VHH binders against Uncharacterized protein MJ1408. Designs and how they scored, part 5

Target 1, 350 residues: Uncharacterized protein MJ1408, of Methanocaldococcus jannaschii (q58803)
Amino acid sequence: MSREANPFKKMPTILMPDELMAKALRRGEKVANEMRQKELPWLLKARFVEEHKVRTIASVVADNLQKVIDKTPPVRKLPKFYQEMVEVLVGIDDFKKSMGAFKWASELVRKLGNEYARKIRKARTPQQAGKLRKEFVGRVKSILEQIHPEMAFVAVAREKLKDLPTFKDLPTVVIAGYPNVGKSTLLKKLTGADVEINSYPFTTKGINVGYIGEIQMVDTPGLLDRPLYERNDIELQAILALNYLANLILFIIDASEFCGYTIEEQINLLKEIKDLFKAPIVVAINKIDLVDEERVKEIEEKLKEVGIEEILKISADKDIGLDELKERLKKIAIKEFLKDKDAENKELEC

## First folded at step 13 (VHH)

Design n2 (from v3 with F59Y T61A)
Fold by ESMFold2 at other seeds, fold request of step 14:
Structure n2 (fold): chain B 350 residues (1-350), chain A 126 residues (1-126)
Amino acid sequence: as target 1 above (350 residues)
Amino acid sequence: QVQLVESGGGLVQAGGSLRLSCAASGFTFSRYEMAWFRRAPGKEREFVAAISWESGDTYYADSVKGRFTISRDHAKNTVSLQMNSLRPEDTAVYYCAAEIGWTPDEYLHTSYYDYWGQGTRVTVSA
């Protein structure tokens, strides 16, 4: 599975015990009806019909469970972003336990199918053959009932995880800042086209993904645009998963304060994001066309006090400073992306 | 017992549009995958499109992407196939199919589905 693809989109539907049994019994009866057309003595026909029902039911159930396992890569082999999302949304230990239960049930059903098929071949009466098949079906129902909690868990997990965004394996810039600081305008100006809207946990707005050539730009409305202390631990973990995606954070400050937040409030948000993310931060002071040069210098000085070294001065509306910003973002994002690739290669060599 | 009845087939000129409908009844569970297949003269049935009844997720054969749209209507228990920009190559008997659950790659094959309609003929004239 590639870093660009959401590996959970390939998970099959997770059937519940009654659903899977109904499918298996339907397929078994279809086979039984075909076998009843054979011209055989009464007892031999009964054995033949019941044996093929058992083998078909076992195969349908066991194959269904095994396909869930086969189409779901092990969590430890997923890109780190998806590993973090599994922990946040469902819990890695419970996910692993549930896959183990599917494996156990699949193997047991197949074993029992073989055992009961052999017993049915030796049945002395049609009634004995039928009783053995009914007993087998009861055993399969019991096995599925035993793993019903794990089946339900995986079904819920699938629904939560398949909606996760698909990201390309490209240098990535994550945009942050309060609402109305100009993030959406800037993204549109830098990328030149409508952005893709992708789902992400804990925001109904989704995330916006756009591109500058081979640079992936991600705007996060509802995620990095309010004080982080207002979020519970699960929401924070979902935000922190962006660490595995972001090579660079672009934080937008509205110099004019027309966004409704003071410079101090905006810098406080910046400090929270700086504490949460490993990626370097570039700050763009936006709307410089609406304030004096002295005010911009004051903001720049405050940013340096909090440890920000990469600062650009722009006006998205007036197309001021955007070419320099674009080039700076590309240069840093590519450098950090390549550095992360080198670190991944050395980790794999261990 | 799931029953599927197609309707909406007919004769249409190339470049035209046609809407097929599949009335479904007898659902015992909600998680059915609904699909359209077609059989052109002298060919085997081939996958056209599918929709997951519950989620609304859709899937299309490459040959029809951008031209055909599959949809569902829970109130009428129907699945529809809107076919635009029709070509003579789209001439076929169109079949509605259903099976509980979706499995990647396997949903493309006729053997995946146990329930089938009788088909509705679509003819696209020069």
Scores: ipSAE 0.700, ipTM 0.905, lowest interface PAE 0.7, mean pLDDT 87
Fold by ESMFold2 at other seeds, look of step 13:
Structure n2 (fold): chain B 350 residues (1-350), chain A 126 residues (1-126)
Amino acid sequence: as target 1 above (350 residues)
Amino acid sequence: QVQLVESGGGLVQAGGSLRLSCAASGFTFSRYEMAWFRRAPGKEREFVAAISWESGDTYYADSVKGRFTISRDHAKNTVSLQMNSLRPEDTAVYYCAAEIGWTPDEYLHTSYYDYWGQGTRVTVSA
């Protein structure tokens, strides 16, 4: 089974200019102290010490900047869910430009290190060698301060991105519906285990993830449980990222209306979800134990009028219809997952 | 300059517990990675656990996961290692280490850290 971790958890700490410079100077001085113990004529020793100090400082700075690049995934090669999250949380273009600044600075520092090392080897006095090393350090400090905004940007981006939820590469069902229609109860009954809570942008409740065998079930408290007109563009974009995760939408209707919303209000939310997502929708009419059969049939007919083909009748509390629902969800989610994988493979051939 | 002093080592029977402490001073930045390493007789230092001073993110060697817990206390400037279900193979000198920043894979290696304590001995008897 394929398991995908959050691709941004491997990003190293993004050091600020003073932090990185302090580390580089500390390691440069350690090397200098080691070199001072060599038995060399005083001028040759001075050259040797200062040259190795410069090479060490250059390597520490340049390697640190390069490691950030090397350990940061190329955004455009990530699953679309993560690409969308990068755009929403930080901005892909600014992120790429900042990585370019790291690359530029890394290469420039290394080039200057080599240049100054050669100059130091030709120094005529220990004082000249020391002056060249101090000049090199000043130029490295200037380069780091020049990219300070990009370093700060990437540091903030790292904090936002490393906490993104980790989803398995599995057939995925996203659950939607108003609060109190029975979503969380149903999720727990279907999965048989405690649900993992994961952070997600623009909700304080996070998202709930559970499993039915190889099927990933995602409940979205605070995301798909209120009208979309109440959300700003950034929040809506974060919700739309779920399109890249969902193979199937399970929409829950509370037949009893004890959730506090009329059937008409619930169907209006369903219509909004239908417009938002490309995945097929299964509707479960929940709490059928609290209403008569005539009411359930009325709801079913209204659902057919809005274009819903897959309708199941359940009671999560009374364990009615859950085995049938489980099997239907698995069948559709796996079918849609395999269909999406085939489409992705065709695109990657180019 | 960062200075690290370990304490809490001693002799314990297998299955027992110990709590190690590392007193830290001289932090000039907030983003230090703090780690415990150990050296068994005749072996090289090996990674045990790490914690990011600012964020509290933790990392553990596979051999100690579920048995050891690393924690930090900003008020006391300490990092602690709670060691439960101790085994004879946990016998070692335990060292506290620190370095600015975290880098994946590199944080596991002694060369990543410039600051080290002098160590505290833990002996686990059969």
Scores: ipSAE 0.703, ipTM 0.907, lowest interface PAE 0.8, mean pLDDT 88

Design n4 (from v3 with F29L)
Fold by ESMFold2, fold request of step 14:
Structure n4 (fold): chain B 350 residues (1-350), chain A 126 residues (1-126)
Amino acid sequence: as target 1 above (350 residues)
Amino acid sequence: QVQLVESGGGLVQAGGSLRLSCAASGFTLSRYEMAWFRRAPGKEREFVAAISWESGDTFYTDSVKGRFTISRDHAKNTVSLQMNSLRPEDTAVYYCAAEIGWTPDEYLHTSYYDYWGQGTRVTVSA
């Protein structure tokens, strides 16, 4: 699987206890019917049939549970973005406990399968062999019902996690700013291609992903385009997961205020984003073709007062300042990406 | 009790189209993977396409991508395979299959599926 692939897309369907048991019993009976065709003495045939039925049921159940574990990487080995999303959407502790329950049940069913198969080989009558197989089935049903809550939990977790976006491991710029400040126009002009829309929690608009060479550009409509006090704790944590993707934040200000928000309101949103994200921020003052140079200078001074040092003046519509913006974004995003990679490598070495 | 019945096979000239249908009865499909396999004369069954009933996610073998479309109809409880741009090598008996759940890689194999139809014959003349 690519490092950019969503690791949860490979999770199998989580069968519930009755579904898994029914499948196992179907497969066991199929094997039993095949074995009944063997030319064997009456008692030996009964032993042979019941033994293979038990072994088949055990393997179907145990292998199914183990495949869920095998197709789900340990949470600690996931990229930090996915680790945070597991915490936000389902809870890491509960997820780990549920994987442990699958492992426990798989191992126990396998152990019981071996134990009952050995007992069946020593059965004195066909009736004893059948009784032992029925006892085994009853114990497997009990084990599956015991982990039913964990199976249900993992099924819900799978549905929440399998649709998470896939991001490439590239220098990443996250675009922020109020609606109608020109984010989508700018993204299209910078990347030159149709923007790919991806699902993300708590927004029905998804996120827009585009590329400038080796730079991944991410626009987040519905996420970083309104005040954070309007968000509950779960939504805020999903927004904060973007910290693990963003090497640089590009905040767009509409100098004209035609977006419907005053410069003060836009700067207040910028301050909230600055407090949430560790990545450096570049501010682009957009729509400079619609305002006086004096107004742009005034906005620039206000930005410096709140601690913004990287300021570009652009008009996406008129193609003003875009080449300089593109080069600045590349330079900073690559620098920050390499710094993060060095830190990650040193942590893994320890 | 559970039954899968294919229909829609026949004789078609190369470049033509056919639509196969698989009617399912005797169970609720909501958690099932539905698939089409085919068997050319003298060969083993091979995977053609699959659809996860609830999600609508689809999967295709490479040789049919862009030419075949698998779909489902919740109201009729059927799965269909629209086959376009048919080639003589598509000549086979086509089988509908079903199994509860989806498992990556394993859904490509006949042993994954417990339920099978009788098959419908498709002949593509040169």
Scores: ipSAE 0.689, ipTM 0.901, lowest interface PAE 0.8, mean pLDDT 88
Fold by ESMFold2 at other seeds, fold request of step 14:
Structure n4 (fold): chain B 350 residues (1-350), chain A 126 residues (1-126)
Amino acid sequence: as target 1 above (350 residues)
Amino acid sequence: QVQLVESGGGLVQAGGSLRLSCAASGFTLSRYEMAWFRRAPGKEREFVAAISWESGDTFYTDSVKGRFTISRDHAKNTVSLQMNSLRPEDTAVYYCAAEIGWTPDEYLHTSYYDYWGQGTRVTVSA
């Protein structure tokens, strides 16, 4: 179950410089008030109070920055799907640079805290101790302002990344085809009704996830249902990330053309998807109850001409051919999933 | 200055409902995590529920899921805890808490929060 959680949901709130400094000063004053209750000579009390204030402020700031690093997944360790999504949504290089800035600032604040704590223990007057603490606070403020752009960047990145879809590590079939060819109906018929809605970039409908046993079925409304020339480069890269998810593409053809697209248009979309994806493609010729067998045969021959070897003839509405389709999808998806797991392991051997 | 004031506690029979309210004054709650903790007699405070003010994201301890609902009201600057299907083991003093930002796992602990109300007593009788 830990493998399936969106790792970016664990990111803490990214505090801005003034917010983090205010929290640190509040915590520092709390500890200072506790220390003032001690019965000590005035110089020793001043040193004690200011030293603990500095150590507390340094810890609050440095720990906060470090927690962001610790609870943010390293991009290079993520599955390739998530790596590509980070690149598309925020930019991997800028994200890594910003994490480096947090680390640098955290370490520097902790170093300065130790340095000023030592100086305060040697202060000769309460006024000198207070001046040293004020200098420390000023330097921490300066460090936080220096990384303010990176803090702002990570805050925006967190909002974008926390809503990324969570997919199970299972053999996965992605469904494609023009609108109204029967994709959602088929998904419900194949999976028996439990469909999860998940967000995905550049579609407000989200994606629909269902299961045939341990086969993950993904319907992609708004993503793989129109020509790619209608997509800008950023949208296309988000669609390309599906290569790391899909073990098999199920492309649905509406034999009747009642979907509003000719067979030629549907095959042109199929060709685009075939060129875009590395996964094998199974084509289901749907709505065969609405056309004669000769027409279905013609469509099948056209599909063979474009290199499609796996062709099923179905009617989702009439429950024709669905059992054979299920078994074929499971067989191919499992085979491809195991191939991808083997390839993934070999890539990690570096 | 910043204050949190709870209200809505009382005596209720098992299976009944209560609605607790926490009014925040003296600061803007944007970017704050608001939480309810409770302390049964002789025990330490334990986490009950939290809400992130801006996003509305909610968190619950397992024993109250499905029975308690935390919500916020931006206009009134309040956080509420609707407690349904109350059980005798829910008897406690309930405390409202606040802190800027959310950190996973740490938000479950009393030391995460600097701002606390004085508490409101809830008693659930058999």
Scores: ipSAE 0.694, ipTM 0.903, lowest interface PAE 0.8, mean pLDDT 87
Fold by ESMFold2 at other seeds, fold request of step 14:
Structure n4 (fold): chain B 350 residues (1-350), chain A 126 residues (1-126)
Amino acid sequence: as target 1 above (350 residues)
Amino acid sequence: QVQLVESGGGLVQAGGSLRLSCAASGFTLSRYEMAWFRRAPGKEREFVAAISWESGDTFYTDSVKGRFTISRDHAKNTVSLQMNSLRPEDTAVYYCAAEIGWTPDEYLHTSYYDYWGQGTRVTVSA
């Protein structure tokens, strides 16, 4: 019931028309050379050689195209995170249409292979058998050129999709907040281990994944660290895909404002994320060692005014409040994860 | 004129290391899957490791994971297999193979590859 690996890493290399045709011709000639060694009368040998060459070329081409289809999971069966990423990066309709072109070409090449094999069996001369095989090869080349745009499209799609992150099916906390609020320091201290870096669209820094026991922690540098009004609709859809991953959002506020953003700016970002994500939000007020207690209380009251019920006060650098934060995150993330699993089970009942 | 030439085989004691090299000539490897197979005495050729030339993605059979490392050198048009912590069970003739493109599961089979070297012998003594 879980998908441990990126399902698109299993897609085969998409060969272009010239590459696939060259491979098929190479395999066809190998078979032809094997058949030429047989002790057969002049005409029967020519028929046998050309028939097997045609059958081999047809199967190499048709099987290659079919393998791409077979090794690419249907988008509708993917976890929603991957479905959304296909739409954002490639376009689901265009992807499905291109897979249809592969299927059409595979079936047509196989049909033509059978037709030309029958014609070759009735050839009156070796020259006629050879001409029929050459005609067949010309037809296959034409079919591959007809689907060349779809082959190129799927090749580009494969490159975009195969590098998508792999996530475990675990309770997941997504960390958000402006740059320099202490997200990476906090992640290191909570997980106690080297984080795993994964690619993600629209960030050159990737995403950082770490663990607290069975809790998956995801830090999103470049994604949830600036105002959403700076993003176009496609970037926003890529960010929204995290919604299908997150059971809990941990928003980090820098009480000192040394990050370069005022508390008001940080709270405005929090409001945008709150509106965008369905997961509950825990706010950690960080760097409390650098401000007085009145400032922290002021920030806490502002957070309550915007509807935040879970607030913790920490200093990642000074190891203040981290044990309580860790326990709170585990409890909420596990609860929300189990709630989502119950919803998934009820969907299957229908 | 397409050729694959293996080198680096020899006799080594258990726990030792060897580095195999496969030089490719007569074609451009940019879209090729490069692989090492081995044939132990009395057995068929089996998959050891592969690398996709363009991406650098690597694949290993379970028995060599953590001990063997496959790598490529773009400038020399070679693929290498660094074999560490060798065991007597690693004794085999090692073959370099190549084929355009990668297909899951199929890259594990000898029939997937059209281009083969002649092999280099590795003997691991107790």
Scores: ipSAE 0.671, ipTM 0.889, lowest interface PAE 0.8, mean pLDDT 87

Design n4 (from v3 with F29L)
Fold by ESMFold2, look of step 13:
Structure n4 (fold): chain B 350 residues (1-350), chain A 126 residues (1-126)
Amino acid sequence: as target 1 above (350 residues)
Amino acid sequence: QVQLVESGGGLVQAGGSLRLSCAASGFTLSRYEMAWFRRAPGKEREFVAAISWESGDTFYTDSVKGRFTISRDHAKNTVSLQMNSLRPEDTAVYYCAAEIGWTPDEYLHTSYYDYWGQGTRVTVSA
């Protein structure tokens, strides 16, 4: 499984107890009708019909539960981005316990199916055979109701996880900065019209994904565009999952302050991002056409004081400095991506 | 009481269009996978297209991608198949099918679905 596909897209619909039982009973009756066509003595036919009904119901229920397990990847084998998202959205321990309940129920239903099928083969009357089948169905209904909370939990988990973004396994740049500093304008100018919106937790705006050749650009409206100190731990963990995606952070500063935030406020956000992320940071000082050279130089010196060495001066609106920014982003992102691939390969060799 | 009824089949020239409809009655389609299958004479039924009723997600066999569009109408409780750029090899009886839930890879098979319509014949002449 690579970063190319959301591993949860293949999860089947989670049927609730009444839905699964109804499906199993429909399939059981279909088989029963087929068996009624056999030329058999009255008692043997009753045994045969009820036995096959029980075996079919057991298989439909047990196989359905097992398919959920089989088509859900084990969390510990997922890329770390998805592991963190499972913890944030659902809870890894609860998810694993619920899968255990599916496995327990599947195995128990199969066991009961075999037991009741054997009893039915020894039934002395058609009425006894029918009673045994009804008892079996009652036991299966009870088992499904016992795991109903886990079925509901997994259904909710599936809905939360199946729409997680799919990212290509490419050098990736994540864009950060306050609203209105020019992030979206810059993204569109660097990548052209090919920006795709994907959902992401804790933002209704989603995330924007675009490409510069083989470089994946990610803009995160509502995530990395305001102070993080007021977010709860769950929201911070969703933001931190971006660490497993980002090879490079591009932080945008509005030199003019027309975005509504002072340079000091913007630098404070930069410091928060710097502490939160492992990836190197490139800062683009945007809107240099709206301020004089002295102001840009002051901002540049402040950035150096906080440890930023990669600084570019641009105007997205006036197409100033964009070619140089594009080439610098590509070079750094590719270098960091290849470094991460080396580390990943060495882990696999262990 | 649960019924699927297809309509809209007929004779059409190659390159033409038809719109098939499947009306569902006797149950609520929420949480159902709805599909179209087709059977040419002497052939087995093959998957054409599917739509998940609630989400609107669609799936198509390769030979019809770009030419056929499956859609749903919540108000009429119907599923439709718009067939454009028809070819003689599209000649078949078209069947509507339904089943609760979606299972990857299995939704492509006739055995996945318990509910079927009677079929509507589509003939595409050269």
Scores: ipSAE 0.683, ipTM 0.899, lowest interface PAE 0.8, mean pLDDT 87
Fold by ESMFold2, look of step 15:
Structure n4 (fold): chain B 350 residues (1-350), chain A 126 residues (1-126)
Amino acid sequence: as target 1 above (350 residues)
Amino acid sequence: QVQLVESGGGLVQAGGSLRLSCAASGFTLSRYEMAWFRRAPGKEREFVAAISWESGDTFYTDSVKGRFTISRDHAKNTVSLQMNSLRPEDTAVYYCAAEIGWTPDEYLHTSYYDYWGQGTRVTVSA
């Protein structure tokens, strides 16, 4: 009965100080108008109207700020993938400090609302009651402007974090290789249905998520499909966050080189990925229908020289070798997933 | 002065279509949640659909999913509700509403919105 969702998508809109103050003032005036309809002596009516206006403004402001806190997941309790992405995209310490500013402001506004409401009940004239309410509003405006940088920071963070993908806790294969080596064709053939496209930082193409039974397949166009040496540090850290997802890397080589990259270039990319990721790598030599068997053997020998032990020979277009690839991916990904689970359990037992 | 004005209501045969429009004046809708509510005879106003003005994110009550489409036009400062495959139970006065910001779950309730139009009547005949 539960739906899996990115927890950051439940964060409310972060209002800026003038937006939140304007909303609070509108609602305060509506309540004040309702209270003016009561039959009360003139001084008691003035006190009653201004008191309710103050309490309403305080509640609107404080509750709005508190709702942001309540709907924001504690970063330290997130899976490591999400923790790394929060650090890369916004900075965990700054995010936590900004949430502290929201809490501070919410509590202070509520405290001031109570204090001014009590002062208004003691006002000796309607003019004094109105002056107290105006003073309270001025204090709330000042508090909101003081936390304006934190409100702006959280608004930017919300926009970045709500685009993060949700991944299931399943054995996960991450697909890599240059553009046009057949990655998307292979993914569709292996998963049997259209993949789900998900947002991911630093690529407008997103990431493609599909499934082979209980195996989560992730294709990362724009991320693991070109040399990493040209990327800035932030992009590289986002790529490295994939280490927390991947139980297995599937690297696709185009034996024909029709993708536009030489075998040497493709193997150099493979080496970079091998150095960056802790997961084992399976290489699929694709498009074997377009080259002779001696060429495929030459590529296989080069792969063994760089330390690749799991090599499959396929043609996604011709449906050659795909059943064997599926079974090999499942076996290895499940084995690595269970090893990771066992390691986590042993840490808890210490 | 902020104002919302609905138009496009009328009488239509079951299975037919209508397009409602809500024109906003007196403010810029940036960062607003826009919604349609409806009130059937003898009932209270109920949520139909909403759209977040800047993002274009849409929300629908279950009974209208796949039949109604909410949309926005930045240039005209309007929100529209395309109602297809209309049924007699869709007969109601339809109201446009607006409020700054989006809050999960709260956007479904009339109390969330401070700005309301006068309503436009939709009658769906058998």
Scores: ipSAE 0.687, ipTM 0.899, lowest interface PAE 0.8, mean pLDDT 88
Fold by ESMFold2 at other seeds, fold request of step 14:
Structure n4 (fold): chain B 350 residues (1-350), chain A 126 residues (1-126)
Amino acid sequence: as target 1 above (350 residues)
Amino acid sequence: QVQLVESGGGLVQAGGSLRLSCAASGFTLSRYEMAWFRRAPGKEREFVAAISWESGDTFYTDSVKGRFTISRDHAKNTVSLQMNSLRPEDTAVYYCAAEIGWTPDEYLHTSYYDYWGQGTRVTVSA
């Protein structure tokens, strides 16, 4: 339930059929050896040994499968960001179906364990008891091989999902803009030195997470810093998952164009981001120390023409305008966060 | 068949350091959780530290965090426990353990692991 940790980091290792069966047989033989030390008549000892072996094998297998289910968060109860990431990386329907296969197999193995344990208690010879245990083991192996594709699927899913970033349930600002517009410098100035780097799909640089008090700041190098037409559908869907995270978009414009992109190119990217996200946008015109005031005013007018009402003028390098920016970001992000929380609560009550 | 052999135990003064080693032989450990447990006189075996062989993820009991470091060496097929700032209460027999896979919470318990070394004694004098 806590949004302070990646819910998938607690998934256990997914054992393959041969691995799980080998573990179960090893545990079964260990119990069998302990039971053989008891002073019992030969037939009663055989029954006792084989029954406990069957019960142990059944429990090891069934409990292992059930623990995967128990330790895997149900997708429908996750924050929407994680639900979307499961769909993008894995596929929600297939993930649910595979968990169903684990449940089916766990219940069946437990049922068979009980059935064979009862049969073994009625065995008339040690040989009959041993044969029943061997039949049980064969049935369990068959069940595990039947769900092998689902076990493999969940193992791959676990590897993809456990490295997803951890986001706190806080007002969140997502930073966008072309490379070299000053995003990283600004993030450091706004949040201090403590920026956490996390993996995210389709970027090798990951994402940077930092904080201004209770405001979560997210910088997305490689994600919101180039035009959408350069991305395939899967990349775009991973980017769209940020809609469930962002309460506010902070778009950075380099007034000097030293980033290598014209103001026109930067505004075109802004328009694409504006169309992509539902969150309101604040634009910060950065590097105002490198251009004259008339140029900044021209940029501001162009931004107003495209529908941007929240515009701030800053220099991250020179610490100009940063306090005003912080206060504006906090005000809007908190307002939008609370609006989203009210909408989420209303949706759940319906 | 996984076999575990510990080494590196001994007598050390409080504040000193020791490095325990656990050599594994048999099948590959790529899917195994490796752990150190210890048994102080008159107490049950308690969890000290673990490392997931493939990922390198580490886990520590609170009393040793910041003082002990578990590590693995793929070339030597060994797990090590670097113990710094030793205290008299660290006196125990230290055991290396292994089991296929990792399960949250359960990896803290001795019953989770089927493979155990013989133990190596660590004595920390005042």
Scores: ipSAE 0.683, ipTM 0.894, lowest interface PAE 0.8, mean pLDDT 88

